# VH-VL binders against q8ixk2r445to577: the designs that were tried, part 305

Target 1, 133 residues: q8ixk2r445to577
Amino acid sequence: FFGMLQNKGLTDYCFDYNPPDENQIVGHQVILYLCHGMGQNQFFEYTSQKEIRYNTHQPEGCIAVEAGMDTLIMHLCEETAPENQKFILQEDGSLFHEQSKKCVQAARKESSDSFVPLLRDCTNSDHQKWFFK
Short names: E, the ipSAE of ESMFold2; O, the ipSAE of OpenDDE; V2, 0.75 times the mean of E and O plus 0.25 times the DockQ between their complexes.

## First folded at step 15 (VH-VL)

Design d28 (framework fv_axatilimab; at its last look DockQ between E and O 0.82; V2 from the best seeds 0.80)
Fold by ESMFold2, look of step 15:
Structure d28 (fold): chain C 133 residues (1-133), chain A 120 residues (1-120), chain B 107 residues (1-107)
Amino acid sequence: as target 1 above (133 residues)
Amino acid sequence: EVTLKESGPALVKPTQTLTLTCTFSGFSLSTYGMGVGWIRQPPGKALEWLANIYWDDDKYYNPSLKNRLTISKDTSKNQVVLTMTNMDPVDTATYYCARLRYGDYHFDYWGQGTMVTVSS
Amino acid sequence: DIQMTQSPSSLSASVGDRVTITCRASQDISKYLAWYQQKPGKAPKLLIYDASELQSGVPSRFSGSGSGTDYTLTISSLQPEDFATYYCQQDYDWPYTFGGGTKVEIK
């Protein structure tokens, strides 16, 4: 799948990546922003290796979760996808992080107007359902 | 088993400062994402959120009470402390502490509450 | 602040009845809504989060639904232990605000 990755429960919000330095795309957090389709910040590819790939840039970025964390951050893609970069997008829309056994959920940062994807125990919440647009 | 318990004075005079301590067990504020909040309930009235503190020492206050509230923690003692200045009879309420996780701003475990009466 | 309006403020019901309680937010809260049960002299107990997700240990006769500004708590078959006051709470934006409560009484 390729396109904007949208949340079902938090309507009109999409995965967005806007690193402070466009030439240093590694190590920054993925956010949720109003879906707009302008520029290249909201386009991702879900690959056969179960990666969520930011491939508007070379070298390409892949979303990862570091051990013990719940935030989604950008790493460089590798020839064989590391386990921390593998997500299973299920038919019901859940986005399962295989290594941690948790699901991606849309959540609000408490002191801001910003939303972010975070790992949580899997539920049937619409906040844990995602689809490409 | 997650438990929380509030302690502090049952009676406070107007203008005095209230200090409440939440002592908890079954979880730690050293755990990533964990938080404790304070909620109060005047007799026969709705619940009102007061403040949250998180594992990373981030703190958030109800804007209507921000100038009067201070929240702090001692992770090694499993304690969170709420201080409220300039108490008034309208602040008479049961005060609860409760657990939450950053990103989930509802409270899954509550203390039994402590009644605080503000009067002469 | 997001205002949460519950209705009715009280209701009378018999064991076995289907009970519905509604909660309206002053703005779209995108299903960031929780329901609590509170018995006299006790702390609130979380029943439902994310509008429809049942908290662990809560009987399946409780369910939640809704989207946008309008949300409903349903008890499919009221039991004696369900006579209590129920509160909704939005956790969409701070300050996190609660509804005024709905007292469910024995008819």
Scores: ipSAE 0.687, ipTM 0.892, lowest interface PAE 1.5, mean pLDDT 91
Fold by OpenDDE, look of step 15:
Structure d28 (fold): chain C 133 residues (1-133), chain A 120 residues (1-120), chain B 107 residues (1-107)
Amino acid sequence: as target 1 above (133 residues)
Amino acid sequence: EVTLKESGPALVKPTQTLTLTCTFSGFSLSTYGMGVGWIRQPPGKALEWLANIYWDDDKYYNPSLKNRLTISKDTSKNQVVLTMTNMDPVDTATYYCARLRYGDYHFDYWGQGTMVTVSS
Amino acid sequence: DIQMTQSPSSLSASVGDRVTITCRASQDISKYLAWYQQKPGKAPKLLIYDASELQSGVPSRFSGSGSGTDYTLTISSLQPEDFATYYCQQDYDWPYTFGGGTKVEIK
């Protein structure tokens, strides 16, 4: 699966990654932004290694969850996907992080118009449902 | 078991400051994601959100009342305190504290509420 | 601020009836909507969150639906203990706001 990774509940919002430096793509947080499909910022791939790859840049980035955190951070992809980069995209649209045993949820981060994907306890909420478009 | 309980004066004079304390159990504001909010309800009227405070001491206020509200926490005592200045009879209401979680800004556990009457 | 409008403000129903309460937001709130039940002299009780997720311990006769600006709380078969006032709340944007309430009374 590849393309825009869109949230079912928070309509018209997609995974978005825009690193400050295109040559240094790791270390920043993945956010949610209005789906526009332009450029490379909203193109992701779900791989057979259970990675969510940001593959419009080289070297390729893979979404990871760092220890003690609930945010999605871009790391470099590895030949063998590390445990903190493994996600299961279920048929029902839930995106399950194996290591934390939590689900990715579209959430408002602050009082401003800022949405981010966060790890939360798994529910049946449409805010935890995702699909590629 | 999660419980919350409001305490404070039942009667406040106009222009005085209201101080309410929420004492809770069954959870901690040292726990990531935990928050406590205040909501009030005038007699026979709808609910109005006042303020939230989270484990990391992040605070949010209703803009319409922001200049009058201060929220703080004492994690060691499992208490959250709300102060509201320049009280007016229009502020007469039942005041509730309730638990919420970061990212889930609905309130899953509520105190029984404390009635506050503002009168001269 | 996002305004939440509930309809009706009150209704009369009998035990066993299907009851429907509507909540309309002044803008799209993307299913960030909760429903509460409040009985006289008591604090509100969370019933549903994220528009359709049933809070733990809440009877299955309660259900929520909707998207965009329009949301519905449904009680499939009204029980005696369900006579109360119900409120919706949006948690999409600050300040979080509540609907005006719907009082469900005995016919």
Scores: ipSAE 0.909, ipTM 0.956, lowest interface PAE 0.5, mean pLDDT 96
ESMFold2 (binder alone), look of step 15: mean pLDDT 92; pTM 0.929
OpenDDE, second read of step 15: ipSAE 0.876; ipTM 0.948

Design d29 (framework fv_axatilimab; at its last fold request DockQ between E and O 0.91; V2 from the best seeds 0.85)
Fold by ESMFold2, look of step 15:
Structure d29 (fold): chain C 133 residues (1-133), chain A 120 residues (1-120), chain B 107 residues (1-107)
Amino acid sequence: as target 1 above (133 residues)
Amino acid sequence: EVTLKESGPALVKPTQTLTLTCTFSGFSLSTYGMGVGWIRQPPGKALEWLANIYWDDEKYYNPSLKNRLTISKDTSKNQVVLTMTNMDPVDTATYYCARLRYGDYYFDYWGQGTMVTVSS
Amino acid sequence: DIQMTQSPSSLSASVGDRVTITCRASQDISKYLAWYQQKPGKAPKLLIYDASELQSGVPSRFSGSGSGTDYTLTISSLQPEDFATYYCQQDYDWPYTFGGGTKVEIK
């Protein structure tokens, strides 16, 4: 799939990547922002290698979770997807991170206007359900 | 088994500073994402969130209580301390500490609570 | 601040009854809603999170539903240990706020 990756429970919020330096896309956190489709910040591709690619920018980025962490950060894509970059988008909309065996959940940053995707133990919560729009 | 227990004075005079200690077991604030919060309940009234502290020592406070609150932790002792300045009779309540995880701002385990009365 | 309005403030019911309690938020809270049970002299106990997810160890007769501003807690067959006060709490935005409570009493 290609498009805006939207959360079911947190309505009208989409994956968004807005690095502070457009020439350095690696190492920053993926956020959730109101879905708007303007610019290139909210367009992602789910690939046959189970990657979530930020491919509207060069070099292409792939979402990863580092061991022991729960935040989604941008890494460079590789020819063969590393294990920490593999997600399964299941039929029920859950977004499962293979290496950690956890699911992606929409959560607010504490006492902030910002929402972010975080890894959590898998539940049936609508905050753990995602779809392309 | 997760347990939390509040301790502190039962009676405080107006203008005094309240210090409450939460002692817990069955989890640690060295664990990534773990937190402890404070909630109070005036007699017969709704619960009110006060403050949260997390494993990384980040602290967050209810804006309505301005700078009256200070929260701190001692991870090695499994303790969290809440200090509330300039106490007033309207602050009379049962004070609870409770566990949460960063990102999930609901509380899955609570202490038994400690009643604090503020009067002359 | 998001106001949480619970209804009714109190209700009387018999063992075996189906009980529903409602909670209305002053704005859309996107299912960031928890339910707690509190018995006299005791701390609240988490029942439901994310509007509909049952906390571990909570009996399956408890369920939650709702979206937007309107949420419900249902007890499908009331048991003697379920007579208590129930509170909703939004965790959508800070400060996190609670409803005024619904006291469930024996009829």
Scores: ipSAE 0.777, ipTM 0.916, lowest interface PAE 1.1, mean pLDDT 92
Fold by OpenDDE, fold request of step 16:
Structure d29 (fold): chain C 133 residues (1-133), chain A 120 residues (1-120), chain B 107 residues (1-107)
Amino acid sequence: as target 1 above (133 residues)
Amino acid sequence: EVTLKESGPALVKPTQTLTLTCTFSGFSLSTYGMGVGWIRQPPGKALEWLANIYWDDEKYYNPSLKNRLTISKDTSKNQVVLTMTNMDPVDTATYYCARLRYGDYYFDYWGQGTMVTVSS
Amino acid sequence: DIQMTQSPSSLSASVGDRVTITCRASQDISKYLAWYQQKPGKAPKLLIYDASELQSGVPSRFSGSGSGTDYTLTISSLQPEDFATYYCQQDYDWPYTFGGGTKVEIK
């Protein structure tokens, strides 16, 4: 699966990553932004290694969850996907992070006009449903 | 078990400052993502959100009351304090503290509330 | 601010009745909507979050639905303990706002 990773509940919002430096793409938080499909910022790939890969840049980035955190941070992809980069995109649309045993949920940042994907206990909320488009 | 309890004066005079304390258990504001908010409800009226404070000491206020509100925490005591200046009879309400989580701005556990009457 | 309008403001019902309460937001809140139950002299109790997720411990007779600006709380079969005031709350945008409430009274 590849393309824009769109949320079901938060209509018209997609995974978005725009590193401040194109030559250093890691270390920043993945956000949600209105789906526009322009540029490289909203193109992701779900790989056979269960990665959510940001492969429009070299070196390629993979979404990771750091210990004790609930945010999605871009790391470098590795030959063998580390545990903190493994996700299961389930048939029901839930995006499950294996290591934390939590699901990715679209959440709003307080006092901001922005949204972010966060790890939360898995529910049937449409905010936790995702699909590639 | 998560519990919250509000404490403070039941009666405040106009122009005085209200200080309320929320003491909670079953969770900690040292835990990433945890937050405590204050909500008030005038008698027979709807609920109004006042302020939130989070584990990282981030604070958010209702814009309509921001200049009158100060929220703070003492993590070691599991307490959150709300101060509201220049109280007016219109501020008469039951004041609740409640738990929330960063990113989830609904309140899953509430204190019983404390009635505050502003009167001369 | 996002305005939350509940309807009706009050209703009378009997035990066993199906009760429907509506909440309308002044703008699309993308299912960031919670429902609370409040009994006299008590604190609000969270019933539903994310428009349709039932809070743990809440009876299954409660359900939430809706999208965009329009949301509904349904009690499939009203029980004696369900007579209370119900509030919706949006957590889509700051500041977070509540509906005016719906009082469910005994017919």
Scores: ipSAE 0.913, ipTM 0.957, lowest interface PAE 0.5, mean pLDDT 96
ESMFold2 (binder alone), look of step 15: mean pLDDT 93; pTM 0.939
OpenDDE, look of step 15: ipSAE 0.904; ipTM 0.954
OpenDDE, second read of step 15: ipSAE 0.888; ipTM 0.948
ESMFold2, fold request of step 16: ipSAE 0.758, 0.761, 0.702; ipTM 0.914, 0.917, 0.902
ESMFold2 (binder alone), fold request of step 16: mean pLDDT 93, 92, 93; pTM 0.936, 0.929, 0.934
OpenDDE, fold request of step 16: ipSAE 0.904, 0.909; ipTM 0.954, 0.955

Design d30 (framework fv_axatilimab; at its last look DockQ between E and O 0.92; V2 from the best seeds 0.00; counts 0 for: pae E 2.04 > 2)
Fold by ESMFold2, look of step 15:
Structure d30 (fold): chain C 133 residues (1-133), chain A 120 residues (1-120), chain B 107 residues (1-107)
Amino acid sequence: as target 1 above (133 residues)
Amino acid sequence: EVTLKESGPALVKPTQTLTLTCTFSGFSLSTYGMGVGWIRQPPGKALEWLANIYWDDDKYYNPSLKNRLTISKDTSKNQVVLTMTNMDPVDTATYYCARLRYGDYYFDYWGQGTMVTVSS
Amino acid sequence: DIQMTQSPSSLSASVGDRVTITCRASQDISKYLAWYQQKPGKAPKLLIYEASELQSGVPSRFSGSGSGTDYTLTISSLQPEDFATYYCQQDYDWPYTFGGGTKVEIK
């Protein structure tokens, strides 16, 4: 799949990556922002290795979750996908993180205008349902 | 078993400062993502959110009360403390502490509450 | 602040009745809504989160639905222990605000 990764429950919000320095794409958090399709901040590729790639830049970024954390952080992609970069987009729309056995959920950053994807125990919540557009 | 319990004065005078302590067990604020919040309920009225504190010591306040509220924690004692300045009779309420997880701003376990009356 | 308006403010029902309580937000809250049950002299108890997800240990006769600004709590077959006041709460935006409550009384 390639395109904007949109949340079902938080209407019109998409995965967005806007690093403060476009030459330093690693180590910043993925956010959710109103879907607009302008520029390349909202275009991601879901690969056969189960990666979510931010590949409009070189070197390519892959979304990861660090051990013990629940935030989605940009890492460099590797030739073979590390376990912490593997996500399964399931038939019911849930986005399952294999290593943690948790699902990606849309949540507001506390007392902020920003929404972020976070790992949570898997439920049937529409905030845990995602699709490419 | 997750439990929380509020303690503090039952009666305060107008203009005084209220200090409430939440003592909890069955979870720790050293655990990533855990938080404790305070909510109050005037007699016969709706609930009002006051403040949250999280494992990383980040603190968040209801904007309408921000200048009056201070929240702090002592992780080793499993305690959270709320201080509210310049009390007024309209602040008469039952005060609850409750557990939440960062990102999920609803409260899954509540203390029994403590009634605070502001009079005279 | 997001205003939460519940209706009705009270209702009378018999054991076995289907009870429906509504909650309207002053703006779109995108299903960031919780429901609580509160009995006299007790703390609130979480029933539903994210508009429709049951909290663990809550009977399946409770259900939540809705989207946008309009949300509903339904009790499919009222039991004696369900006579209480019910509150909705949005957790979409700070400050997190609660509805005025709906008291479900025995008929």
Scores: ipSAE 0.592, ipTM 0.886, lowest interface PAE 2.0, mean pLDDT 92
Fold by OpenDDE, second read of step 15:
Structure d30 (fold): chain C 133 residues (1-133), chain A 120 residues (1-120), chain B 107 residues (1-107)
Amino acid sequence: as target 1 above (133 residues)
Amino acid sequence: EVTLKESGPALVKPTQTLTLTCTFSGFSLSTYGMGVGWIRQPPGKALEWLANIYWDDDKYYNPSLKNRLTISKDTSKNQVVLTMTNMDPVDTATYYCARLRYGDYYFDYWGQGTMVTVSS
Amino acid sequence: DIQMTQSPSSLSASVGDRVTITCRASQDISKYLAWYQQKPGKAPKLLIYEASELQSGVPSRFSGSGSGTDYTLTISSLQPEDFATYYCQQDYDWPYTFGGGTKVEIK
């Protein structure tokens, strides 16, 4: 699967990554933004290694969850996907993070007008439902 | 078990400053993502959000009351303090503290509330 | 600020009745909507969050639905302990705002 990764509950919002330096793509948080499909900021790929890849530049970036955190941070992809980069996109649309045993949920950052994907206990909320478009 | 309890004066004179303390148990504000908020409710009226404070000492206030509100925490005592300056009879209400989580801005556990009357 | 309008402000019902309460937001809040129950002299109790997720320990006779600006709390079969005032709250944007409440009274 590839393309825009859109949330079901938060209508018209998609995974979005826009690093401040195009030559340094790791270490920043993945956010949610209105789905527009322009450029490479909203293009993601779900791989057979259970990675969510950001294929804008080389080296490729992969979404990871750091220990003790609930945010999605861009790391470098590795030959063998590390445990903190493994996700399961289930048939019901839930995006399950294997290591934390939590689901990705669309949430708001209180300090901004932005929304972000966060790890939460898995529910049947539409905020935890995702699909590629 | 998560519990919260408000404490402070039941009576405040106009123009005085209200200081309320929320003492909680069953969770800690040293835990990532944890927050405590204050909500008030005038007699027979609806609820109004006042302020939030989080584990990282990040603070948020109702814009309509921001200049009058100060929220702080003492993590070691499991306490959150709210001060409200220049109190007026219109501020008469039951004041609640409640738990929330950053990113989930609904309140899952509430204190019993403390009634504050502003009167000369 | 986002305004939350509840309807009706009050209703009378009997035990066993199906009760429906409506909450309308002044703008699309994308299912970031919670429902609370409040009994006289008590603090509000969270019933539902994210429009339709039932809080742990809440009876299954309570359910939430809706999208966009329009949301509904339903009690499938009213019980004696359900007579109370119910409030909706949006957590889409700050300041987070509550509805005016709906009082469910005994007929």
Scores: ipSAE 0.906, ipTM 0.955, lowest interface PAE 0.6, mean pLDDT 96
ESMFold2 (binder alone), look of step 15: mean pLDDT 93; pTM 0.936
OpenDDE, look of step 15: ipSAE 0.903; ipTM 0.954

Design d31 (framework fv_axatilimab; at its last look DockQ between E and O 0.88; V2 from the best seeds 0.83)
Fold by OpenDDE, look of step 15:
Structure d31 (fold): chain C 133 residues (1-133), chain A 120 residues (1-120), chain B 107 residues (1-107)
Amino acid sequence: as target 1 above (133 residues)
Amino acid sequence: EVTLKESGPALVKPTQTLTLTCTFSGFSLSTYGMGVGWIRQPPGKALEWLANIYWEDDKYYNPSLKNRLTISKDTSKNQVVLTMTNMDPVDTATYYCARLRYGDYYFDYWGQGTMVTVSS
Amino acid sequence: DIQMTQSPSSLSASVGDRVTITCRASQDISKYLAWYQQKPGKAPKLLIYDASELQSGVPSRFSGSGSGTDYTLTISSLQPEDFATYYCQQDYDWPYTFGGGTKVEIK
């Protein structure tokens, strides 16, 4: 699967990554932004290694969760996907992070119109359902 | 078990400053994502959000009351303090503190509330 | 600010009745909506979050639905302990705002 990764509950919002430096793409948080499909910021790939890959840049980035955190951070992809980069995109649209045993949920930032994907206990909320478009 | 409890004066004179303390247990404001908010409710009326504070000391206030509100925390004591200046009879209400989480801006655990009457 | 309008402001019902309460937001809040129950002299209790997710420990007779601007809290079969005031709250945009409440009284 590849393309825009869109949230079901938070209508018209997609995974978005815009690193400040195109030559240094790691270390920043993945956010949610209105789906526009333009450029490289909203193109992701779900791979057979269970990665969510940001492959519009070289070297390629892979979404990871750091210890103790519930935010999604961009790391470099590795030959063998590390445990903190493994996600399961279920048939029902839930995006499950294997290491934390939590689901990715669309959430809002405090006092802003910005949204971010966060790890939460898995529910049937549409905010935890995602699909490629 | 998560618990919260409000404490402070039951009576405040007009123009005086209200200081309320929320003492909680079952969670810590040193934990990533944790927050405590204040909500008030005038007698027979709806709920009004006042302020939030989070583990990293980020503070947020209701814009309509921002200039009168100050929220702070003492993580070691599991306490959150709310001050409200220039109190008026219209501020008479039950004041609640409640727990919330970053990204989940609903309140899952509440204190019992403390009634504050503003009167001369 | 987002205004939350609840309807009705009050209703009378009997034990066993199906009760429906509506909350309308002044704009699309994308299911960032919570429901609370408040009994006299008590603090509000969280019932539903994310429009339809049941808080742990809440009876299954409570359910939430809706999207966009319109949301509904349903009690499938009203129980004696359900007579209370119910509030909706949006957490889509800052500042957070509550509905005016719906008092469910005994008929």
Scores: ipSAE 0.839, ipTM 0.938, lowest interface PAE 0.7, mean pLDDT 95
Fold by ESMFold2, look of step 15:
Order: structure tokens, then sequence, then C-alpha cells
Structure d31 (fold): chain C 133 residues (1-133), chain A 120 residues (1-120), chain B 107 residues (1-107)
């Protein structure tokens, strides 16, 4: 799938990536922002290797979760997707992270205007449901 | 088994500073994402959120009370401390500490609560 | 601040009755809504989070629904232990605010 990855429960919010330096895209956190489709910050590809790929500019980034963490961080894509970059977008809309066995959930940063995707124990919450549009 | 327990004075005079301690077990504030919050309930009234503290010592306060509240923790003792300055009779309430996870701002385990009366 | 309005403020019901309690937020809270049960002299107990997700150990007779500004807690068959006051709470935006409560009493 390719497009804007939207949350079902958090109305009109999408995955968004805005690295401060286009030449150094690694290590920054993926956020959620109001879906708008402007520029290229909200366009992602779900690949046959189970990657969520940010490929609208070079170099291409792949979303990862580092061991022991719950935040979604941009890494460089590799020829063979590492386990920490593999997500399963299931038929029910859940986005399952294989290595951690957790699901991606929309959450507000504490006392902030910002929302982020975080890993949590899998539930049936609409905050853990995602779809491309 | 997750438990929390509040301790502190039952009676405070107006203008004094209230200090409450939450002692908990069955989880640790060294665990990534873990937090403890404080909520109060005046007699017969709704609950009011006061403050949260998280595993990396990040602290957040209800804006209406921010100038009066300080929250701190001692992770090795499994304790969280709330202080509230300039107490007034309207602050008479049962005070609860409760567990939450960062990102999920609802409270899954609560202490029994401690009643604090502010009276001259 | 997001105001949470519960209705009714109280109700009387018999064991076995179906009970519904409504919570209305002053703005869209995108299903960031929890329900608590509180008995006299005791702490609140979490029943439901994210509008419809049942907390572990909570009986299946409790259910939650709603979206946007309007949310409902339902008890499908009231039991003796369910006579209590119920509170909703939004966790969409700080400060996290609670409804005024609905007291469910023995008819």
Amino acid sequence: as target 1 above (133 residues)
Amino acid sequence: EVTLKESGPALVKPTQTLTLTCTFSGFSLSTYGMGVGWIRQPPGKALEWLANIYWEDDKYYNPSLKNRLTISKDTSKNQVVLTMTNMDPVDTATYYCARLRYGDYYFDYWGQGTMVTVSS
Amino acid sequence: DIQMTQSPSSLSASVGDRVTITCRASQDISKYLAWYQQKPGKAPKLLIYDASELQSGVPSRFSGSGSGTDYTLTISSLQPEDFATYYCQQDYDWPYTFGGGTKVEIK
C-alpha cells in the first residue's frame, strides 16, 4: 500500500515524518499530525518485506523500533528488512510489530499538542487501527 | 500484585503546606513508560487530576494548580511525593495516587485514598 | 478545559435491569474516554478505557460505546455488586477531566 497512513480512532491524524535535515533522516521520531497531504511528509509505502518506508526523497527510510523502546524511529532501509523494521498490517487494521509482539497505538505526548505512534500491548482499541488512504 | 498507598496528615490548617507520600509495590518507576499520578475528590464531588510523574522524572501538573504543586519520586524506595502549598478549606478532599502508563492518561490501579481536611 | 457532563446524575434500578449511563464531552475526544466505578469509602476502579475496551478482570456485562462527543456505559444485567457511582474521564487533552458521576441505587 502507498499513501497516508491514518488512525481510525484519532480522527484525521496520519503518520508524519519531518526530519530536520533531509540528508540526515536517521534517528528522528515519527509523529502523528492532521492529515493534509501537503509536501511529502505524510506519504509512506507498506512493502512486501513488511516495511513502512519513507521513500519520497533519498535516502529511503524505514520505520523501526529499537530494542526496549516503544517509539517509532526512522532508520535507513536495508536490502533485507531487519526484524525491528517489520510490521504486519492486519485485516482488522492493527499494525503489529513482529520483534516486540506489540501493536502501534496513537497517543498524545503528555501535556502537549503533539500525538505520536507508540508500541503497546495489542488490544481492539480503534487507537490501534490504521489504514492507508 | 500492584498496590499503592497514600500517607500523610489527616488535618492541615489553612495556609500550611500539605505533603503526601504514595508508596507502591508490584511495579517500578525504573520501568520504561511507567508513571504515577495524583487525583483528589472533594466530599460528594467529582474527581480532579492533579499531577503525573514518569520514569525519567518528567513532571506534569494541572494548570489550574501548577503554582501550588510539586511532585517528586524516589525510585529506589517506590515512593512518589506530592506537596501542595497554601492549603484552603476548599482543598478538603480524599487524595489518591494511581498508576498510569505514558500515553494512556487513565489510571488502572488506585490507592485506597487519604482524607485531608483543611480547617482552622 | 474539556467539560464532561454525565446523565442522569442518579438512577434507581433492580437486580437484572439493563442500565445505561451517558457522558458528553464539550468537544470531540476521539474515543479517549474511560469509565470508573466507585463504591462509598473506596477508590475508583477502572472499568473501560478507549471508550469500549474492557479492563482486565471486569465482567463482560459492562460495555462502553460512543464516538465524538457522546459516550455510553451499559450494564446489561445489573448485579448486587454494581450499585455504585460511575464516572467518565477523558484522556484526550490535559487537564484530564472527569464527569460529575452517576449514582446507581437499589430500587
Scores: ipSAE 0.776, ipTM 0.918, lowest interface PAE 1.1, mean pLDDT 92
ESMFold2 (binder alone), look of step 15: mean pLDDT 92; pTM 0.933
OpenDDE, second read of step 15: ipSAE 0.659; ipTM 0.899

